# Ledger of designs, part 187: VH-VL binders against Cytochrome c oxidase assembly factor 8 (COA8)

Target 1, 167 residues: Cytochrome c oxidase assembly factor 8 (COA8), of Homo sapiens (Human) (q96il0)
Amino acid sequence: APERGAERRDTAPSGVSRFCPPRKSCHDWIGPPDKYSNLRPVHFYIPENESPLEQKLRKLRQETQEWNQQFWANQNLTFSKEKEEFIHSRLKTKGLGLRTESGQKATLNAEEMADFYKEFLSKNFQKHMYYNRDWYKRNFAITFFMGKVALERIWNKLKQKQKKRSN
Below, E stands for the ipSAE of ESMFold2; O stands for the ipSAE of OpenDDE; V2 stands for 0.75 times the mean of E and O plus 0.25 times the DockQ between their complexes.

## First folded at step 17 (VH-VL)

Design mi11 (from mh2 with heavy chain A110E; framework fv_ebronucimab; at its last look DockQ between E and O 0.54; V2 from the best seeds 0.63)
Fold by ESMFold2, look of step 17:
Structure mi11 (fold): chain C 167 residues (1-167), chain A 124 residues (1-124), chain B 111 residues (1-111)
Amino acid sequence: as target 1 above (167 residues)
Amino acid sequence: EVQLVESGGGLVQPGRSLRLSCAASGFTFSSYTMNWVRQAPGKGLEWVSGISSSGSRTSYADSVQGRFTISRDNGKNSLYLQMNSLRAEDTALYFCAKETPFDYLWGTYEFDIWGQGTMVTVSS
Amino acid sequence: QSELTQPRSVSGSPGQSVTISCTGSSSNIGKGYDVHWYQQHPGKAPKLLISGNSNRPSGVPDRFSGSKSGNTASLTISGLQAEDEADYYCQSYDSRLSGYVFGTGTDVTVL
């Protein structure tokens, strides 16, 4: 059968997104960027004749996607929260209000913010180190299972050719 | 140290609803797929439902599909099972269970930590 | 619903070996899905005993071993001890049910 090349485009309006892949889709779907992690989720297709190895690969990819989404959603939230707290603390130390005369949020300049960025990186260094380690372990595992699935498919194709030649 | 504690079981009439909770502690709850498994009195184990680490993927046994809803709140380290349209056959001790993380060598997902269970009795 | 068949009970004297079979179908064990084993003492929650057909988790004695062939998995307890008296369940995945399935359970008695 012909290859199914259809991709799900982001169809959500600017309001609340209601992404729902078709129930009987034959293809993976790429959803809109997650509000918190800024990563696009993949909605994986489950073929009718999925082998146990193919299932292991799919579950590994699904688990890794969820792990990655959760990590970056948490990091983005923590970064935003701590950044605002830092700005508020420094503005109070300088005797300045939290908003300008025009009502906009008061900010610090780039050099003043440099202390925050260094402090945040330092505080989160070990967490990011463990994230990178786990990311590489997961990427290696996914690649390894992709190879095993590819070999399984080649082997099955050869068995089908041998059956045709013998008949 | 590492614990799963179920609650919310009780006696209910057929056709009614009940909500089970499972409180997790001693591990990073949001990193693991969670499952409900039940055991009728004097009988064996039956898988009921599973939910992925983020809560975005759920699965159900045929016997409960459309009646039960699994959910989780990773901020509260809690797993839930909403059981609607209860039947006498749903009478069982309900366990929550944690799946192991992926092992790239074996690629297996098995249940390594179990709670002690909460009893659900469906009777008039 | 249970789809994997186990003997209702097996027994052995201390020091003997016992083997518990777990027979499935072409939609689960026969399709190539892994088999896991759990031990359940009376009044207790199940405990993981064997994973991935034959792997022993940390803390499980080496007298427990597992294997799989065709539609059948086996758990063998060598050197049976009194503490091994419990119920044992196999577990696999079933593609027709799109979910996990457990065996019917085996009551191991140490004579």
Scores: ipSAE 0.554, ipTM 0.812, lowest interface PAE 2.0, mean pLDDT 84
Fold by OpenDDE, look of step 17:
Structure mi11 (fold): chain C 167 residues (1-167), chain A 124 residues (1-124), chain B 111 residues (1-111)
Amino acid sequence: as target 1 above (167 residues)
Amino acid sequence: EVQLVESGGGLVQPGRSLRLSCAASGFTFSSYTMNWVRQAPGKGLEWVSGISSSGSRTSYADSVQGRFTISRDNGKNSLYLQMNSLRAEDTALYFCAKETPFDYLWGTYEFDIWGQGTMVTVSS
Amino acid sequence: QSELTQPRSVSGSPGQSVTISCTGSSSNIGKGYDVHWYQQHPGKAPKLLISGNSNRPSGVPDRFSGSKSGNTASLTISGLQAEDEADYYCQSYDSRLSGYVFGTGTDVTVL
């Protein structure tokens, strides 16, 4: 009995683009789009005197970014896989080969592909709903912490101005 | 049941290397920051290293910086600690620890789940 | 390594209240980072006892309470029971270390 080769589930390599900004940068950097998620990663600057609120905000933003990267990387892989399977199955049903006479990859027409997209969206509807819900929750929290950090910075500036006037 | 199980501990000579593993079950491993914390015999807790959910960010205590490497395989629900250039001071029980989900109101980061630990002894 | 300072040991009789202090610096507790508390019985893993200075996770008895003021956090155990005999650790974040820091630990004995 031929040993069924264990299909190596190509787990998306955790190859988040190791975009390393210059060490002397005092700003956030945006990297090129990730090859799996197609999202541009942000490298967040860490100030020397980062407050606890600023740290919390930064961490939340970083975690949210990682969450988004993972979601879309996996979603895009799933989409690509299912799309290829769909195309292959339909071509086989039509008695067509995977390649045209010219050696090009055989494709389906727009109408046939529309059926795939509809089915894919229907199948993944609940997943997208949960994603959207969590996306809003995370962004609301980020906005809330941004507000807190802004207030903290204003307060610190006012205290510094008062101290300069008293000296 | 949520569980962390450490393995790979043992007796090693100074200057040698050891790799610890932590197997996670009962939760979505890929969604959480993971940490290593150690406890020397009869001593307190010491944070060693942390790794973000995707593995894109890592952090180390000064005591292990440049010698230890934290990594993860989310497909295997596994956390690793590669320990190089081991010293007698690295003798400890090593715990795998999971961070809590981010609290959207308070933004706290604590360790809610711990393994039972794996013992590393560095001796000549 | 900058550790948070705890008393080495605290003792009390059953039904009494005991308080464990955790003293930090301007780079951790004094900077405003949250303090967490862990309980560790002999030969066991640490268990989260208090989160975010004063929050109790589910399953933690009401007799445990946390507070923070200035550079010092405190864990109070009211109505001390025999099962409370354990080591207690505070934990916070240190901006200079860019990492987590634990307290030196406190051995709580029930007399």
Scores: ipSAE 0.754, ipTM 0.908, lowest interface PAE 0.8, mean pLDDT 90
ESMFold2 (binder alone), look of step 17: mean pLDDT 91; pTM 0.940

Design mi13 (from mh2 with light chain H36Q; framework fv_ebronucimab; at its last look DockQ between E and O 0.47; V2 from the best seeds 0.65)
Fold by ESMFold2, look of step 17:
Structure mi13 (fold): chain C 167 residues (1-167), chain A 124 residues (1-124), chain B 111 residues (1-111)
Amino acid sequence: as target 1 above (167 residues)
Amino acid sequence: EVQLVESGGGLVQPGRSLRLSCAASGFTFSSYTMNWVRQAPGKGLEWVSGISSSGSRTSYADSVQGRFTISRDNGKNSLYLQMNSLRAEDTALYFCAKETPFDYLWGTYAFDIWGQGTMVTVSS
Amino acid sequence: QSELTQPRSVSGSPGQSVTISCTGSSSNIGKGYDVQWYQQHPGKAPKLLISGNSNRPSGVPDRFSGSKSGNTASLTISGLQAEDEADYYCQSYDSRLSGYVFGTGTDVTVL
């Protein structure tokens, strides 16, 4: 995607708007869906006076986004590859060609495709269990650090009020 | 056995290019941020460059920015450093280093696994 | 290209304690970033000794301890042993450079 003359890079198409979560980071940008993972990347804002704790939270969020994008990009490629192989194998068993008379890619009916989905889910069950475990672990950690950042910001504001009153 | 093995070092004239490789084994390479750190003979450690687990984010020390390019191939468990426009001051032992996993309690990152290094000598 | 300042060398007799200082600036240690410590024997790769100011990874003896206060971090080696003779480097993150910085290194000598 072309740049719209802004100094920051925008990866989103036209129609993307800025969103600032009410009690979280501001000026983060949400880009368009990644071609392979179908996930929207977050372009994280780095404030001028980012604290070390805020930097840790940002790095955790960035790493979690990369981990998630890698998982789904790989899973989407595996799904597409195995789906084509399944269709090809079943068409051969029926003695049918890979293309229709019009040249369109031949396909299977919904009942036959249900067999593929069941087989795919069964083969990938353990991988998805590990993904879910790690997903919860990462999201718990993100929430934990968000709470620590919120407390840090409150404490800093209280110290500023005490300093002004004592001066 | 967890290890990192660097290669591609050698003697090269100033202004020329060299490409370093680092082969990883014994861990899930694609899960970790990787770094290059160098040490000139008789000198201390200097961070050179880092690359995120997917390869989508890179960073460079000021001394090498614009001349060096870090990259990775997660399918081959390999980290690379393309070094262009080499200078005498780039002469060093180059280590690849793995960052630790994110510590969900403390959020610390450190370099826990190092290779033995590959020597780059830039001399006319 | 700011670096963290360490003493060039320290020495001690076996069984004594030595402390290595690591002084940074307001963009790294002084801002509150964590400090890591690495040990490097001659001709060998660095080895992680301390992470997150004070945490010892598995396999690092209890005689190594770290702390941080203000703009200075410290590594203390209690009960010096001959194998502790090595170079020691501190490391932190620097917000101005958006990258890592290492200390100048300290040569620890055991009688």
Scores: ipSAE 0.638, ipTM 0.850, lowest interface PAE 1.4, mean pLDDT 85
Fold by OpenDDE, look of step 17:
Structure mi13 (fold): chain C 167 residues (1-167), chain A 124 residues (1-124), chain B 111 residues (1-111)
Amino acid sequence: as target 1 above (167 residues)
Amino acid sequence: EVQLVESGGGLVQPGRSLRLSCAASGFTFSSYTMNWVRQAPGKGLEWVSGISSSGSRTSYADSVQGRFTISRDNGKNSLYLQMNSLRAEDTALYFCAKETPFDYLWGTYAFDIWGQGTMVTVSS
Amino acid sequence: QSELTQPRSVSGSPGQSVTISCTGSSSNIGKGYDVQWYQQHPGKAPKLLISGNSNRPSGVPDRFSGSKSGNTASLTISGLQAEDEADYYCQSYDSRLSGYVFGTGTDVTVL
């Protein structure tokens, strides 16, 4: 009996396209849109003398980005699955095949698809409300820490100027 | 109940490899940064590695850099630590630790949930 | 690995106050990174006592308080109880290590 080779299920590499900016960059980099979330990832620059406040801000921005990436990746996957199921169900109900006579993927008309979008939005309304709430909370926090970092930088510049005048 | 359960510890020879696992329950695992912390017998705590919520960012202590690999499977609520080229100095109780939610006022990070640990013994 | 310096042991009688110091450097506490405190009973996992220098999580008694000044953090246990006999660890972030750092630990004994 031939040993059926265990198909190595290639665990889909968690293929967050690791956009790696050039090592010598002193700026934040924006990557191409992620294939799942369609959001452009930002690679945040880490200053050599990063302050604790700057680190907190960077971490918050990074966590918020990851949160957004995960949310939209999952939402888009759910949307795509439910859309496909809807199309298949409706085609079956109509006695239509999944492919046209020309071999193209059978599609629904705009009116039928409008029903899907309405249903999807209604079903996911609460999820989107929570997302929006958390989005605002995170962005307000980011703005707050940006303000703190700005004040810290101003203060440090003033201290440096005073030290240069005293020497 | 919020819980972390470590597994995969054991007795290994120097130079061998071991994989630790941590199973999370009672919270949204995919939303939190996770860490490994170890404690050698009769010694203090030592941070080993951390991984962001998505797994896109990892960090390591210098003592394990290049030998250990932290990973996660959010679909399985699981954290992993692949330990290669093990040394006697790696003998420790290994804890899985969850970071607190981000404090939007103070931006503080702490380890609020810990597992009971899994013992790794590296000896000839 | 760079550790935060704690006293090896601290002792007190029931009802007394004890203070544990945690001394860092210009790359961690002295740089302005926050300090956390953990309690660990024998054979148990660490428990978070203090976050962000002075914030007490829910379920932690008010007899535990944290402070920070310069490169030194302090944990004060007021009204010491028999159940407070444990190891205590401070924790911070170190910019040179690009990672978290723990204190050497302090054994608290109730006499």
Scores: ipSAE 0.778, ipTM 0.918, lowest interface PAE 0.7, mean pLDDT 91
ESMFold2 (binder alone), look of step 17: mean pLDDT 91; pTM 0.938

Design mi15 (from mh2 with heavy chain Y109W; framework fv_ebronucimab; at its last look DockQ between E and O 0.36; V2 from the best seeds 0.64)
Fold by OpenDDE, look of step 17:
Structure mi15 (fold): chain C 167 residues (1-167), chain A 124 residues (1-124), chain B 111 residues (1-111)
Amino acid sequence: as target 1 above (167 residues)
Amino acid sequence: EVQLVESGGGLVQPGRSLRLSCAASGFTFSSYTMNWVRQAPGKGLEWVSGISSSGSRTSYADSVQGRFTISRDNGKNSLYLQMNSLRAEDTALYFCAKETPFDYLWGTWAFDIWGQGTMVTVSS
Amino acid sequence: QSELTQPRSVSGSPGQSVTISCTGSSSNIGKGYDVHWYQQHPGKAPKLLISGNSNRPSGVPDRFSGSKSGNTASLTISGLQAEDEADYYCQSYDSRLSGYVFGTGTDVTVL
């Protein structure tokens, strides 16, 4: 019995483009789009006197970013794989080769591809619903912590002004 | 069942290298920050290293900085700790620890799941 | 490595209440970082008891409670039981170390 080769699940290589901003930057940096997710990574600045609340906010943003990167990297890989399988299957059914007479990769027409997109969206509907739900929850949490950090910063500025007036 | 299983511990001489592994099961490994925590015999807990869910961010205790490397393979649900230039002070039970899920209200992170540990002994 | 300071041992009779203190500094607990608590029985892995100063995970008895004030966190065990005999560790984050820090540990004995 031929050993069924364990399909190496091509996990998207975790090669997040390590965009390294300049060391002297006091700002968040946006990197180029990741080759797998097509999302631009953000390098978050860490202030020298980061408060625990600011740290929480930064960590939430970082975790949310990583979550998004992983989701879309995997989704894009799955999409690309299934798309290729669909094209190959349809070409085979039509008795067509994978390459045209000119040596170009054979493609399906827009109508045939529309069927693929419909099927793909239908198949992944629940996954996208869960993603959207979690996306909103994460972003609401981030926004909430942004508000808290803003209030903390205002309060700290007011305390500093009072101390300067008392001296 | 949610489980972490450490392996790769043993007896090594000072200056040698060892690689620890932690196999995760029963949860979505790729969604969580993972950590190594060690406990010397008859001593308390010491945080060693952490790695983000994607592996893009790593952190180390000063005691192991430059000698240890944390890594992960999300496809294999595995966490690793490469330990180089081992010292007698590195003798400990090494635990793999998972951070808590995303806390939408408090933004708190604790270690909710632990392995049984793997023993590393560094001796001449 | 900067550790959070705990009493070495605490003892109590069954049904009594015991309190374990965890004292930090201006770089950890005093800066406002959250404190977590763990229970460790002999030869076992640590178990999370309290998260975020006072939150109990599911399956942790209500006799365990956490609090924090200033540079000090506290774990209270009310109605002490024989099964509560264990080592207890506090944990927080330290901004100077850019990492997690544990307490020195407290041995709780039931008399």
Scores: ipSAE 0.813, ipTM 0.936, lowest interface PAE 0.6, mean pLDDT 91
Fold by ESMFold2, look of step 17:
Structure mi15 (fold): chain C 167 residues (1-167), chain A 124 residues (1-124), chain B 111 residues (1-111)
Amino acid sequence: as target 1 above (167 residues)
Amino acid sequence: EVQLVESGGGLVQPGRSLRLSCAASGFTFSSYTMNWVRQAPGKGLEWVSGISSSGSRTSYADSVQGRFTISRDNGKNSLYLQMNSLRAEDTALYFCAKETPFDYLWGTWAFDIWGQGTMVTVSS
Amino acid sequence: QSELTQPRSVSGSPGQSVTISCTGSSSNIGKGYDVHWYQQHPGKAPKLLISGNSNRPSGVPDRFSGSKSGNTASLTISGLQAEDEADYYCQSYDSRLSGYVFGTGTDVTVL
């Protein structure tokens, strides 16, 4: 199939929530997608005559986006849950209630919370190592297939020009 | 042990609904695209529907589009198929199937793990 | 709804080679999509035999081989054994349907 000059567009619904990894803040409300750490849904352009190789690349990119979003969603939930459990445990050890006199959740000071952050990083170190490994594998594969698609498009242009010149 | 177990099949009259379930164990369910495939008695395999690993992308065969809804709950390791407006033609053994892992260099997806199926019979 | 065309049945004697064809159209195999093969014994779920036209998953004997050319994929069973008696299905992707399609199925009989 000849190349039709397909246009790539990254499209996401407004207001899509961002996942907050332990190393980062979730304070960005709407930002542009990062090609490799896609934290928002992307609408992938489908050419009229999408080749099988182009379809493979699109599915790989879609699966990588979903994998990445699921990883960080899970990490954000785990972080929040373990943080509350840590605070609860330390307050109980100190003989303190879970709520202040005003009814707000009791908390720990910055020095006390530093223990939690260090424990969380240590506990999840291996998981983040495997995530980084898989991230590199996925991005290598995406880049490899992008190259294959580019060559396919060049070849199709040359084949079409050869046919044109022979007629 | 890697396993997929379907349930929820039965005998129903045309126009009614059933909900199929598929319970997964022995693998990381949330990492894989899942599919439903059916086989009418004495007939071949027919793909019905697929759902991406997060559940955000779904696809359907033309014969079931608008009547069936695929879904998943990754927290429960479960795949579902809501079948509405059932017809006699929907009578089949329904399998759930897992797609193979992505091959980072060659990129191919096939169905490597199948359940034993749950029978749906639609008859007046 | 489209299907990939397979012969209804194929038979051979033990040790013989048999080949099952799987013919598609310009929207599936003919467009260049991969073909996968499944084996199904009576009363059992399908089992993946060949992925990506010719790749054998772990545990599949090397007597099973696959190929694809043009609109047609082929599964060859070299050195046919009694346990190979089963139904065989090819599968591909169809761009017109935006979904998967299976072949009509082939009943392999070992004489």
Scores: ipSAE 0.660, ipTM 0.860, lowest interface PAE 1.3, mean pLDDT 83
ESMFold2 (binder alone), look of step 17: mean pLDDT 91; pTM 0.938

Design mi16 (from mh2 with heavy chain G50Y; framework fv_ebronucimab; at its last look DockQ between E and O 0.47; V2 from the best seeds 0.62)
Fold by OpenDDE, look of step 17:
Structure mi16 (fold): chain C 167 residues (1-167), chain A 124 residues (1-124), chain B 111 residues (1-111)
Amino acid sequence: as target 1 above (167 residues)
Amino acid sequence: EVQLVESGGGLVQPGRSLRLSCAASGFTFSSYTMNWVRQAPGKGLEWVSYISSSGSRTSYADSVQGRFTISRDNGKNSLYLQMNSLRAEDTALYFCAKETPFDYLWGTYAFDIWGQGTMVTVSS
Amino acid sequence: QSELTQPRSVSGSPGQSVTISCTGSSSNIGKGYDVHWYQQHPGKAPKLLISGNSNRPSGVPDRFSGSKSGNTASLTISGLQAEDEADYYCQSYDSRLSGYVFGTGTDVTVL
């Protein structure tokens, strides 16, 4: 009786409904936008004969993706929180309630909100500068490793062709 | 100071369950892959499991596959190892280990920070 | 268990050089995965000595050096000191295991 290879049940951690690609997919899979970051996660395929360079590239891409997801999730939460606090503060200053007479959430006008956006961007300017710097560094590294992997694949194809000609 | 502190070790009977914890401090815990490594008394190091920074990817040694579950709570800077169906051969000092930052030139991953370990003894 | 093979023990006199070998297979070191080295004193946690075959972290003395050729990695300790008495472990990644693998460990004794 052929020993049924133990299907490595990747036990997905319980909490976040992470889109799991079909087990038989031989390609990278793009998930729906994350609820917090609004970024689409990529599920990277792992080939059976993955080279060490390919693994390094995949790991770097995965870590960079996770880094981006975390950054934007936190940034969006901070933004939403500060925006709500700003709105509440301004409404209170105006002597307005949090709800209109129609029961709708009270909103500020576009000019008042422009002040919030300016203040938020100013407050977070340094954070965004560091993010952009690190983003470029990571993407440069990814591109560099993509080049290395491409060269490795070309070299391996050439060696295989030479071996077939000698045989 | 960068530190990892393991806890939850103890004496348990075979077939029972135990949950280990590792508390991280002094670094951005959510940015690093974390590992469990164990060492049986008077023996060498054995890799047990890893979990990616977001928890999206996990891997296990064959010796613990299907029995152990690695998890993390980035909000609490904590790493966990749920150990089920414990065996005598699981008796070891369990270390929490942090992976190095990604080297953008060489792409190397080593374990740069280790805890002091927590002892798990499985005995009837 | 797929372990990297190390000598059980290595000894040397103070000031001498000793070399520890770490032999793998075509699924780990021979496939081209990097090798890392750790030092462990009795009752202590392991300490990273060498990362990525030859890179020395800050705070590690220059007397420690790493190399790799084929399926074998080597740690050389030059100018052996009494404080170097410890267990040494190599580590790599194994594609068959889809995980990390350690060496069997080497006890270094200073005579």
Scores: ipSAE 0.753, ipTM 0.910, lowest interface PAE 0.7, mean pLDDT 91
Fold by ESMFold2, look of step 17:
Structure mi16 (fold): chain C 167 residues (1-167), chain A 124 residues (1-124), chain B 111 residues (1-111)
Amino acid sequence: as target 1 above (167 residues)
Amino acid sequence: EVQLVESGGGLVQPGRSLRLSCAASGFTFSSYTMNWVRQAPGKGLEWVSYISSSGSRTSYADSVQGRFTISRDNGKNSLYLQMNSLRAEDTALYFCAKETPFDYLWGTYAFDIWGQGTMVTVSS
Amino acid sequence: QSELTQPRSVSGSPGQSVTISCTGSSSNIGKGYDVHWYQQHPGKAPKLLISGNSNRPSGVPDRFSGSKSGNTASLTISGLQAEDEADYYCQSYDSRLSGYVFGTGTDVTVL
């Protein structure tokens, strides 16, 4: 969903990130927010005896993370670029400069900026629609494969109990 | 029209370098893992390398490990293969291939779109 | 250096059934990784024929079928036609190599 993107930041209490995943951890890890997408990457563990099904799930999760990070990084850049282009175009139409007398960037009022937000959403509606469709499709697939992995692990535990009882 | 077009092949001497390019069109390039596959004249297919959709994960065949570097530029819809320290056995037609999206029912990734290849010849 | 073994060639008359084997090891097919099949006509790029052991992409005739058991995958062409004359490759993943592997290739001849 859109709630995973945006400019919101949940952590990073200092100017220097101190997150450092263990080199040989047996668990997945959640890293600090990526500076371009504002999303928290997952650092995936690869077990030595990973089954083919477990590998499929891990690849799906890795690719989904990459896809999501790329989408929001690109969307943030596009938003910033088009916002500045809109402001510059409207200032030019008014016969105004790009900088104030103090050298700061000239801005538009809230009513003028509302036109930008409406145009941006309208222009990018189809892209957002495809993102939402793909986001739900990927999360359905992840859930489906998590269930398949869980069943595989239960079955393997049952086989070990049957083996111990028969031996 | 979905296409992959390889370029950059040619005749080079052993020990030299060459950079292959693959231009993608007709699909969202940044959504897919990409592969290089080669075929020596009169021989079968040999997988060379893959790169994940963002470029953050790569893998190489043992025969090229340490000599070849796969990369991509999603802004230009382009895949690259930097080939260093070329050897006579690297002589082949080099194909660019796109993986399918994750099959959410079976979880398989296959190579569904291939380019026509670019020929690399390594000889004196 | 392919790790999946295929026969060098198979042949059959039109309408006959031919089967191409693809034998791997415990680090690839035998571990449970999927097998894919590609068809390559002379001078052309490979085309995906079968994915995920048995799935046919759109446009692939239903006379092509795939299966997998143990260390071996099979491609069967049940109603052989002249246009099926081509090279066929299987492909899987290998956990020891951390990468993909192709079969040695099979030249199918229609008599």
Scores: ipSAE 0.581, ipTM 0.818, lowest interface PAE 1.6, mean pLDDT 85
ESMFold2 (binder alone), look of step 17: mean pLDDT 92; pTM 0.944

